VHH binders against Protein Abitram (abitram). Designs and how they scored, part 12

Target 1, 175 residues: Protein Abitram (abitram), of Dictyostelium discoideum (Social amoeba) (q54td9)
Amino acid sequence: MRTLIERYYSQYYFIDTTITDPNLTEDQYVNQHTNELAVIGVAPSHPVLQQEISKIEFKENAINNEVSGVRKTGGFKLQSNTILCVITCSNGKEYFLRSCIKGKLLEINKELINNPSLLKTNHATSGFLAIVEPMIKDKFMENPGLIKFEEYHKLRNIPIQKGPVFLKDNTNDED
Below, E stands for the ipSAE of ESMFold2; O stands for the ipSAE of OpenDDE; V2 stands for 0.75 times the mean of E and O plus 0.25 times the DockQ between their complexes.

## First folded at step 4 (VHH; framework vhh_ozoralizumab_d1)

Design Oe (from O11 with Y100S L103F Y107W; at its last look DockQ between E and O 0.03; V2 from the best seeds 0.00; counts 0 for: pae E 14.8 > 2, off the site)
Fold by OpenDDE, look of step 4:
Order: structure tokens, then C-alpha cells, then sequence
Structure Oe (fold): chain B 175 residues (1-175), chain A 125 residues (1-125)
């Protein structure tokens, strides 16, 4: 059984470079552990954190499909702009959250489905969205829109506060 | 040109072990998911194992789970499959396969685009 453990790891942030309005701050964080897995979540600057969340829906529910032939079912290749989930606020506003990096989706945080408020109360820890295996780990910064921790804080004028991040253990999938 | 060359196959008794190797060339090995697949006589291709670029994630079907272990050495551009507790039903040609270059997002599928010529594994008393 996979467990969440608290770790310190390299922090990156995804900024939508297609947005020219500096006041639009739908930012996400990408925290990369020493094992190179990335935890994807909502950045402090994201407006969703100021909203009441009514529902979170992932594009993929943990449905294990059978493997067939030369193609495996159940594997999910992600691009940086791939939508992972949709957040619906009480006021009807919808936010689309993305993978932020190229890679493979390893796991979604199903707890967010049952407890959507968790994203708001614990966005930096247990309220993460997903765990992703980066495709190109040694060129991590080549992901479009990805910036380093210091640059993000400067950009958004947020004081630097490093804190704990939850990560899944290194247990292989036993599906 | 992408090339995958399998080796290590042979005849083994039930309960025995084999270690397969796959030498990769013609692409940046360390950036791709890799796979082992097999084809038994008269059967179609069966997925046997998956490993992420870093090796941090591995998956197996129930048919080989607990018996087979996939690993990789990115410095050597080599993929491995350790097979323990072999059974007659494991008899097959085993192929090394490369993950797709495309990052097309398709729910429920993960594509393999190239495989080697394979190595024969025969499990028999």
C-alpha cells in the first residue's frame, strides 16, 4: 500500500505563457522528489484558492483496464498542457488544471473527489492533484512554462516560505 | 535508426531462472518508457512488463507479477528482465519494446512503437 510521506524536494511552478495578462495567476506547482517523480498541485497564487469548491473531477478515474497486444491500456501520456482535472466552484466558475510537464500519469489524488475542500485547505501537501513520472528528467526545465521556485516568488511577489510536501512512497504499482 | 537487440533466452527447467537483456541504440534510451512483451506459440503478443525512464515506476500483469523484474541501466542503454520461478506457460519469444515518441494524450492507452527481433525462452522439463 502506497503511503504519503513528507519530503523536501525541488520546487517548480507552471506559468501559462499563453496568458499575457499578469493579473491572471492560474499557476500550478511541480514538486520534484529526489526519485524524480513530480507532484502536481495548485500554486498559492491560483484564484481557485479564494473560491468555495463544490466539485473536483478528474479526466481519468482509477479504472484499471486490461492490457492487450502491443498497446497497454491504463497508461496515460501527458503533455504539459494536458488537463488533469476540472474544478467547479460554488459560483459556477470552472478551473482547468494541467499536468504542467510531459510525462506519465502515475496517480491522481482521489481524496479530492470525495473531499474537494482539501485542495483549498492543504493545496501544498495532501491536496495535491497528481503524481507524474517526468518523461525527460535531466531536461526538466525544458518544459514550457516551468520556472524555478525563486523566480516564481519574485514574479508573484510572494515571500519565500519553504515547507513540507507530501509524496507517495516508492512502492511500485501492484496492479 | 532505432535498434533493439534481445539476448539471454534459452532452455530452462520449470522453476528455473533467466535474465534477458536488450541493447538499445538509435535513440535517447533514458528518455523512454521501455517494455517487455512476449508471444507464445499460437498466441498473440502479451505485455509482460513496463518501466519508466528513470526506473522509478514498474508494472506487471498478474501472470508474471512476483516472478519477473524489469530494470534498466541508462548508462549502458540496456533493458533487463529477470525471470524467476519460470513455468511452461512462460515459453515464448520475448521482445524488448520502445515506448512511443508521441506525447499524444489518449486516455486508456500507452503505445509501443518499435520492438526487437526477440529471444526465445523455452521452459520445459
Amino acid sequence: as target 1 above (175 residues)
Amino acid sequence: EVQLVESGGGLVQPGGSLRLSCAASGFTFSEYWMYWVRQAPGKGLEWVSEISPSGGSTKYPDSVKGRFTISRDNAKNTLYLQMNSLRPEDTAVYYCAKGSDSFEFTWGSYDMDVRGQGTLVTVSS
Scores: ipSAE 0.007, ipTM 0.285, lowest interface PAE 9.5, mean pLDDT 83
Fold by ESMFold2, look of step 4:
Structure Oe (fold): chain B 175 residues (1-175), chain A 125 residues (1-125)
Amino acid sequence: as target 1 above (175 residues)
Amino acid sequence: EVQLVESGGGLVQPGGSLRLSCAASGFTFSEYWMYWVRQAPGKGLEWVSEISPSGGSTKYPDSVKGRFTISRDNAKNTLYLQMNSLRPEDTAVYYCAKGSDSFEFTWGSYDMDVRGQGTLVTVSS
């Protein structure tokens, strides 16, 4: 059986493969849903997950972005390097989190403004950053800087954890 | 009505310093990214600095990095630009700008909320 994420999302990561210093691996995930929308968030390797977060600030027009059919109030357009928010840690260190892909901003996770701890406790779920309608949907790997799930875990030396593996019942030790 | 009123410009010698102010009204100042832009005689607008709503994040182009410092006082609804080590090429009218609903605008008059008359900075020996 596949996990919920594996069933409904294609998992990609936006990283700089030349960076190996774990204090500088500011990696982000890009999960493309089967409806083609992309969920952007903080990857497990990101150093901010080891920091005490003071606040998260989004650009004001991203906060006021309306997800509607109204033509003139359409979504905020993004480049892959567009900064979505700035995370300020309690020691004053700052991290910039980006769109990772070209597209249209549909929604930011406004809950992060009121509850920044969600980024750390739920980074892959309710602690996502934004939802983006990608410009390149059907050739998703043509988005520059993306790598797939397996390569990400290999490059960052992060084990892929599977569900429980049941061992043979030991009524008779057979080493 | 959104109003931005720049002040603090003047004539200064090369190497001198000036501090510009921008008084903001008609919007919730503390919720917006703010910017300084400038226009030299006969030239287009040039982005000079940006600052986050809290003041915790700032950014500068290479032309002014290390010499200019943007700051804000959200209690006073005021934006500042400290300009040090001024050069003749810094001569321009300086404007403050309120963030817009589009990250895709270029640094120009389109989609940028420049409302004030600006403040003239002249650097001349």
Scores: ipSAE 0.000, ipTM 0.140, lowest interface PAE 14.8, mean pLDDT 77
ESMFold2 (binder alone), look of step 4: mean pLDDT 80; pTM 0.812

Design Of (from O11 with S102T L103I M112F V114Y; at its last look DockQ between E and O 0.12; V2 from the best seeds 0.00; counts 0 for: pae O 10.6 > 2, grease 24.5 > 24.2, off the site)
Fold by OpenDDE, look of step 4:
Structure Of (fold): chain B 175 residues (1-175), chain A 125 residues (1-125)
Amino acid sequence: as target 1 above (175 residues)
Amino acid sequence: EVQLVESGGGLVQPGGSLRLSCAASGFTFSEYWMYWVRQAPGKGLEWVSEISPSGGSTKYPDSVKGRFTISRDNAKNTLYLQMNSLRPEDTAVYYCAKGYDTIEFTYGSYDFDYRGQGTLVTVSS
């Protein structure tokens, strides 16, 4: 049986092509749901996951232009390089996280503001950054820096791990 | 209130065919992904088929691929499952299920928020 993510998401990763240092792996994931919305988050390779996080701050434009509801009216227009939030580590290091795709900002994960550690503990799920409606739905791969799931794992030499199954049972409930 | 009512189940011999139907009401049928799932005796729930709102996209697990066909009539608010080349291992209660309209991140969650009462399919010689 396929995992929840495999079942309902097309998984992409954003590689910053402007970075020439191969040791800098500030990668992000872009999970596109079958409803075409994209969930943006921090990839396993991102160095922030090895840091103690002091705070996460979303840009004012992101906060003020959040769309309410499921209906896609309004929202802040995003470019792939648009900064969504800034992560401040305990050592003073700052990381800037991007939209990764062109689109419309629908929602930011405000829980990260109050619980910054969530980004580390649940980066692939509840620790996501934002939900974005892609502007290019049928040409998703035309977004610069986006690569497919398999290509990312190969590139970063990260083993493919199985996620949770999409059907729950009474014995396998996960937090 | 969301309602899903399955029909078309019954007893069939191996190699036979059945067509299941699901009547949907209480929501905008044409806007949702729909599913068939099944539960065999003593086993857990198993995904059987998926169809997009428009019907343009369908998916199957390997266990039924090539034998089962999911379809829908949005004008009639009806979901179908054509089952061919039935096998004894296909014996189960078959459920129609309504998909989510939003992104979900809860581990182990079902891919649907509603399902019907089910219809029994028994494949036996």
Scores: ipSAE 0.000, ipTM 0.276, lowest interface PAE 10.6, mean pLDDT 83
Fold by ESMFold2, look of step 4:
Structure Of (fold): chain B 175 residues (1-175), chain A 125 residues (1-125)
Amino acid sequence: as target 1 above (175 residues)
Amino acid sequence: EVQLVESGGGLVQPGGSLRLSCAASGFTFSEYWMYWVRQAPGKGLEWVSEISPSGGSTKYPDSVKGRFTISRDNAKNTLYLQMNSLRPEDTAVYYCAKGYDTIEFTYGSYDFDYRGQGTLVTVSS
């Protein structure tokens, strides 16, 4: 059976294809749900996943977006390179995580503030960064800087893992 | 104020049919993607269908594709799930869910209170 993400999301990645040094591949994922909203997170190739994280600090506009009410569309507009948060590692290194797409910030994952390690342990699931309403919702590849799931895995030399397939699905075990 | 009220569950024999309804209030129903999800005993939540705000786009996982049909009536603020060719493994509590809730289901970070109370479907001989 396919994973829930495989079933309900189109998976994209925001990367710089010219960077091959694994210490510099600061890649992020963009998973677009069929409801058109996009979930932004840290891709498996990101070097922060090999670091001990001290803290995660969201930008003031991102944090206030939820407490001041998301009622003004102009107040939460994002460009693809807009920084959402800064991760500080135990060795002092900093990583800047971005929106990846133009759109409106709907929510940040506030759990990361209290539990920064969640980013590492659950980066593809409950360790996501933000939910964005994209400006370009149809023909999603028209959002600049995105590549698709299979191209990402080839470029970063990461094997594709699909959900399990029943070994004897055509033996009428479903009946 | 958001309310989702499921109905139409019950006990059916294998191969039978049921039609679930979800009455929605407290939000502009026609502006949201809507979903059916289910929870079998001892298992986590499984999405079983989705429908766009206009009703023009639907999607199903392989486990129910061809047997279940989601629909909506935006004039009546009502979501439906037609379930045909029911099997024992379809036994579950079925919930309707508002658009934001399905991201919460997948990522585990949002308030689940925007789902309905559920309606029990039991498929057994």
Scores: ipSAE 0.014, ipTM 0.405, lowest interface PAE 6.7, mean pLDDT 80
ESMFold2 (binder alone), look of step 4: mean pLDDT 80; pTM 0.818

Design Og (from O11 with S54R S57Y Y100T L103F; at its last look DockQ between E and O 0.01; V2 from the best seeds 0.00; counts 0 for: pae E 6.2 > 2, off the site)
Fold by OpenDDE, look of step 4:
Structure Og (fold): chain B 175 residues (1-175), chain A 125 residues (1-125)
Amino acid sequence: as target 1 above (175 residues)
Amino acid sequence: EVQLVESGGGLVQPGGSLRLSCAASGFTFSEYWMYWVRQAPGKGLEWVSEISPRGGYTKYPDSVKGRFTISRDNAKNTLYLQMNSLRPEDTAVYYCAKGTDSFEFTYGSYDMDVRGQGTLVTVSS
């Protein structure tokens, strides 16, 4: 029986190919729905999940250019390396999170501004960063740094768990 | 248990306005795409509007575009539909509907797992 995530999503991960240190795992997930829209978030391997988060700030362009209504006429144009938000940790460390794909910004998760801890507690669900309409729909894998679910798990030596990976919070990821 | 309760329907004259509400419970409202659908007498279910989990994205069919506005208050677990410039052909039972999965939404299929009992909107002179 297919899981919900298998039925409705194609799971990808963004790996920063500019980083030569294999121990630096600032990875993000790109969860693409069957309707081609993508949910962008922080991957389980990302070091920010081990930090105390002080604040999350989205770029002004992202805040001011959300799409409401017709897709074709609005939205902030994103490159794969476009910074969506900055996470500030209690120790002063900053992490920059990317769009990961070329596309149009539809929505940012403003809840992360008011409740930064949400990113840690629910990174796979309510703690998502943004919803993006991909510019490259039928050539999704042409986005630089984007790899498939299986390849990510192999690369990061993470066992593939049964069930909907992106439909559970961190407490459910530890089974 | 997931529950959706619609309200705000009634009788209005052509050109009039109504505001529908949907009270949601039994699930994490802010994680789901929400929809309004309607069923006119003798017709099938028609998609009327969709809204993203945080409300930053909305979409409408041409039949209601420019006249209807979907919105949501996640703090109140409530979905809204503002209907302006109502027409007789808008007469229908209006339903609030939930997506089948977190952050799930479907175009065309409108595979929704739960909808309310509906509220009747009648547009007549």
Scores: ipSAE 0.133, ipTM 0.587, lowest interface PAE 1.9, mean pLDDT 84
Fold by ESMFold2, look of step 4:
Structure Og (fold): chain B 175 residues (1-175), chain A 125 residues (1-125)
Amino acid sequence: as target 1 above (175 residues)
Amino acid sequence: EVQLVESGGGLVQPGGSLRLSCAASGFTFSEYWMYWVRQAPGKGLEWVSEISPRGGYTKYPDSVKGRFTISRDNAKNTLYLQMNSLRPEDTAVYYCAKGTDSFEFTYGSYDMDVRGQGTLVTVSS
């Protein structure tokens, strides 16, 4: 059985495979929708999920980023390592969240500015960071630094926790 | 003019400690990532540590993790490196470096502004 995310997205993770310490694994997810756009967020292994968040700050031009038309003209250009936001925790610790892929920033999740707790309570859903138009859309694994869902969960030893599923649409599960 | 002045090096025995300082001027220190790098004789530059502009994020390679601690005092425009449990392989000239971009560049970039003379650390019995 498959969730909404499993039916509409291919799930990838951006990680540093040289890091094995669970307190240093600042992993992020990259979910590519069937329309080829990528949703970027914090992975379950990210240490920020265990922290008390004081604020989440995006760069001003990312907040004012305007993309129009069906061609997606405009948009803030990103490298895979471009910092999208900084998270400041109540103890002064900081975390920097990145694009993970080369492409164009279509939008940030502005709800995080007013409701930072959403990042923790809904990290895989409404607590996403950004939507990116990838430069490499076909053969998505050619984007450097990505691993697939099963490899990620084995590497980080994280149990799979699924959200609501489409019970009435159980045909042709292809995972 | 950007200036970075390293100090605090010296001769120490294995297992000893040193604290390095880097006095910064000519730029808004609190807005930039700062780094320590080192160069052993006949070797290239090796990244040793990094610290975010406000000091809330630090990172180290495995070779020094747990032994070295980077810190900054933005009121004094000063970067520090506390080095404990020193080993002969830590022998090098240590430089501080300023990040070339404040927000948009990542950890691990070699595009760092190294300007000072460095400070020599020698670890030998």
Scores: ipSAE 0.080, ipTM 0.568, lowest interface PAE 6.2, mean pLDDT 80
ESMFold2 (binder alone), look of step 4: mean pLDDT 81; pTM 0.827

Design Oh (at its last look DockQ between E and O 0.01; V2 from the best seeds 0.00; counts 0 for: pae E 17.9 > 2, grease 24.4 > 24.2, off the site)
Fold by OpenDDE, look of step 4:
Structure Oh (fold): chain B 175 residues (1-175), chain A 124 residues (1-124)
Amino acid sequence: as target 1 above (175 residues)
Amino acid sequence: EVQLVESGGGLVQPGGSLRLSCAASGFTFSEYWMYWVRQAPGKGLEWVSEISPSGGSTKYPDSVKGRFTISRDNAKNTLYLQMNSLRPEDTAVYYCAKGDSFEYTYGSYDMDVRGQGTLVTVSS
């Protein structure tokens, strides 16, 4: 049985190909939904996940434009190397997280501003950074630095494990 | 409010058959993946079947494959589980479960809510 992400998203990872040091693993994930929108976040290999996070600041604010269905119009134009946010660790270290793909910024995860720890506790889910509408849709892999799920796991020697299936309690609030 | 109400459980002999039903309300049934899950005494929750919104795709674990069949009637907002060749190890409370929304909303789990369940007992 597949998780929600496995079922509804194509999972990619952004590897900075300009980095020659194999020990630098500031990787990000790009999960593309069936509606073509991409969710950007921090990959498991990213060193920020081992740090205490004191602050998250976004460089660009998404302008809430008219929403039509599952698609949003407008937004800030992004390049793959556009910095979305800066993460400040308790030790003063800063990490810069990128769009990873060309597109339009549709939404930033404002919850990360108020609850920076969310990035560590839920980096693959509610701790996402942003939602981006890709400019390259049918040729998504043409984005520089993007590799597929399997290739990433092989590259970083991360075992592929099927995630657990969670069923919410009926007493919980529905999102 | 999402409501799922299971029915059709009961006592059956090994090798017997049973058909479960689940009445759904409070959401657009035809737009969601639906599931059957079960919980045997002293065991955790086990997934036993999956069906796509259109019904065109179904999936089963090896434990029930070839014996159970999931189906749905979207016009009636009803999910079904046909269970054949039942075994004692199939004894459990069976739950109908709603999948998450087919939207870009992030952070959800695979299955959202389930009903109260219906007991299936397979015993000679």
Scores: ipSAE 0.000, ipTM 0.278, lowest interface PAE 10.9, mean pLDDT 83
Fold by ESMFold2, look of step 4:
Structure Oh (fold): chain B 175 residues (1-175), chain A 124 residues (1-124)
Amino acid sequence: as target 1 above (175 residues)
Amino acid sequence: EVQLVESGGGLVQPGGSLRLSCAASGFTFSEYWMYWVRQAPGKGLEWVSEISPSGGSTKYPDSVKGRFTISRDNAKNTLYLQMNSLRPEDTAVYYCAKGDSFEYTYGSYDMDVRGQGTLVTVSS
């Protein structure tokens, strides 16, 4: 039995494999949904998760990027290194969080603006950063800089935890 | 009990204006995205406008942009739609709809509950 993320997403990580110092691993996740859209967020190894966050500031173009009608219309164009937001910690340290993939920005998580603590308490779920329509959808590993879930956990020496099952995700069972 | 009650519809001539109101009760109005949708005779529901919980973000389809203005008064638990330069094709039943709180979504057009509607007829 697997979590909602494990059932409906392919999980990837954008990392610099040459960095082994745990205070320098500014990793991000890239979760591709079965509808091919990507959810971008902060990976478990990111040092910001051990910091007290003062504010999260999205780039002005990202805040004003509204998708009219169907979610795919009018998205802000992204390169893998495009900065989406800046996190300022209570000690003055700043972290720059990026798109990780080429594509179009569909949405930012505006709740982080009012509730930055969600990034720390729910980084893999309601604390996501953005939703991106990838340029390369069908052969997703051709997006440069990604590694898969199992390789990430080996490289960062993070144990894989089994998640709970969600009973309501079986709405189409025939019985 | 969640209730949404629309009012302010009526018969107007083309080029006229109407202001619709939606009185909300039974939930914390200021925490939810709110929508106006409409249904012309024999047609499906069409999204008309959305507004964020604070009222700071609004969105419109091209068919009404520049003519319609959504607003809210969180102290009075009331949603508004100012409709100007009305056209015969705006004839429909207009519904106020409550959205979900932002948890994790792919779209801003989802809605959970709607009212009984108010009829707007634009005819010469």
Scores: ipSAE 0.000, ipTM 0.101, lowest interface PAE 17.9, mean pLDDT 76
ESMFold2 (binder alone), look of step 4: mean pLDDT 81; pTM 0.823

## First folded at step 6 (VHH)

Design a01 (from Og with E104L F105S T106Y; framework vhh_ozoralizumab_d1)
Fold by ESMFold2-Fast, scan of step 6:
Structure a01 (fold): chain B 175 residues (1-175), chain A 125 residues (1-125)
Amino acid sequence: as target 1 above (175 residues)
Amino acid sequence: EVQLVESGGGLVQPGGSLRLSCAASGFTFSEYWMYWVRQAPGKGLEWVSEISPRGGYTKYPDSVKGRFTISRDNAKNTLYLQMNSLRPEDTAVYYCAKGTDSFLSYYGSYDMDVRGQGTLVTVSS
């Protein structure tokens, strides 16, 4: 259980509702941890997963974003539609990934710069895009453009993937 | 300084085709997102298509998807819109539009700062 998708995430998706063609969906996941931070990545329907990736380029402000005691209030502020990176495929096709939620950028996955294929091989785990501190935390569904996990899988006709195997419930040890 | 000049509009019958062109000058064309937008009689502006600076990404609303194709020739500083299977509801003035951000500084959707004077497309039944 050493993945970004642990059992303590609340899972959501961000979709472009103007697109009705189920074969042309550039959706992204938004997984909120119990610590309220959101992990952003490409959804299983995303067409980039069927392409050969040449490179991934992040916005300069995202690369230079350092969250520290002296610069925490000066960190990169995001709107839900802020584009964080461009993915360039070997065939010349491009895809643009968004922050999905309004908030502050905490971290980008710099490993994607050095190993862009990680996005394809591990998109749901180590191949995540970014970590964001949401502006709206307590009522997370009030973030615009979000859709619930089960609703998304029904909408896109995608089977729900099984997570890590739990043999015992340790929730009672939390506090 | 920045200029966008559309051409290729005209009268066409339903089911017909037209190819619009936009000649760009006064900026580094290859570094900017480009758009086609239209305005039908008595209606507001409607986004029709968008294309990334290098041409590897295109997007369309459902109203034109599968019928219209946006493309660009960065060597010629020219934007194109191929319109097929035209319908009476496609009747509008079509505008070429430039995005606000260059490629290395881009990170907005539907951001436009300059539009051309437009070219009229009339689809007559």
Scores: ipSAE 0.330, ipTM 0.665, lowest interface PAE 2.8, mean pLDDT 80

Design a02 (from Og with E104Y F105S T106Y Y110S; framework vhh_ozoralizumab_d1)
Fold by ESMFold2-Fast, scan of step 6:
Structure a02 (fold): chain B 175 residues (1-175), chain A 125 residues (1-125)
Amino acid sequence: as target 1 above (175 residues)
Amino acid sequence: EVQLVESGGGLVQPGGSLRLSCAASGFTFSEYWMYWVRQAPGKGLEWVSEISPRGGYTKYPDSVKGRFTISRDNAKNTLYLQMNSLRPEDTAVYYCAKGTDSFYSYYGSSDMDVRGQGTLVTVSS
């Protein structure tokens, strides 16, 4: 099943080119589904994956986001650098996760509020951050700060992981 | 009325250290991202550091990373910049700046709302 779902995603990363220290690369993934929606999460290089997470707090606008019906009216409008949440680590360190792309917020992963460790144990799957409807759908790479999957792995000297990013869509408003 | 007052600049020899302070008033200091930016003679503004509202996140460009440390004391409404291993190219007017809220741009100071009057740092051999 996962091999079939692998065909439904185009994989990208959002990076901060001003950070050259490999221990401080706060990268996020952006996986665009064939239904045009983008799933945002923490990249394997992100330093938060080496920390103990105390809590995850979402921005008020993200929590109070209303998206319903076939026309999906309302919703939090995002710039690529819009902060969606603050992660507080047990040692007092903070990390800020962004929407990565311009568009409309469809949902946040509320399970991260009750189970913050899910971000670390399942960051590429059930521990995703958010689902966004991109404003730029056809020429997706025109979203600022994005780089292609292969380019990212070469840039960060990270081996290409086998398998897709897999999410259970049953808990989300899909169509 | 938002006010930012920088101090601590001066003349220092290469390899020396200085600690800059910024006294903030007119807003709830603990709720805002804070920045240090500088302007060298004849150059544009350069972002040199940023810090989250609670101080748990800091960021620096490569030009100052490992040499400069930003910190804040929310009880005293004061922002600091500890500058070590100073170089002639660090010569500039240093400004304290306030963010628009808890939001910040991907690349630093582009969301800077208010800037102070500055404090001059001269590194001369």
Scores: ipSAE 0.359, ipTM 0.682, lowest interface PAE 2.7, mean pLDDT 80

Design a03 (from Og with E104L F105D T106Y Y110S; framework vhh_ozoralizumab_d1)
Fold by ESMFold2-Fast, scan of step 6:
Structure a03 (fold): chain B 175 residues (1-175), chain A 125 residues (1-125)
Amino acid sequence: as target 1 above (175 residues)
Amino acid sequence: EVQLVESGGGLVQPGGSLRLSCAASGFTFSEYWMYWVRQAPGKGLEWVSEISPRGGYTKYPDSVKGRFTISRDNAKNTLYLQMNSLRPEDTAVYYCAKGTDSFLDYYGSSDMDVRGQGTLVTVSS
């Protein structure tokens, strides 16, 4: 029995291969919907989930993407390492979240500006970071830095949840 | 004009420590990512460390992780590199470098805008 995410999304993770400290796993999920759009957020191993979040600040071009956008040409154009936001923790630590994949920014989760703890409490659902239209859609694993769901869970030693799961929030609120 | 002036290099024995400084001027230091990079004799430029504009994020390659610590003092427009447990392979000219844009425009060490004159670190017995 598959969860709603397993049924409608192909699940991947983005890892920063330059971070080799086993206690520093600033990973992000990349869930490709059946409509080929990718939903980006923080992975279960991300250290921010163990911190108290003070605020989340988005890149100016990301905030104004649909109104003014980069060159007003169909959205902010992203490289895999393009920074979308900074998370500032109560202890002064910062974390920078990336687009993970090449493509066009369609939407950021502006709710995170008003309710930054949503990223921590609902990171896999309503606390997503962004929606991206991938440049590479058909052979999705050809996007650099991606790792498959099962391989990621083995790499980070995180158990895979078994059985049906009901999402607390609707992940298709923006569709 | 953007200027970066490194200091603190010298001769040190294996296992020793050095603290490098970089005095920055000509730009709003607190708004930019800063980097340390090095060049060993006859080799290319190697990224050593990076730090976010406010200092809340730092990153290192495996070659120096756990041995080197980058820090900054935005009130003094100064960047630092604390180097511990130095090895002969750390022998290089060390440069500080400025990123290309503001704190959210991060691309890594390859996007350095300006670097200084460098300071020589020699690790030898």
Scores: ipSAE 0.333, ipTM 0.652, lowest interface PAE 2.6, mean pLDDT 81

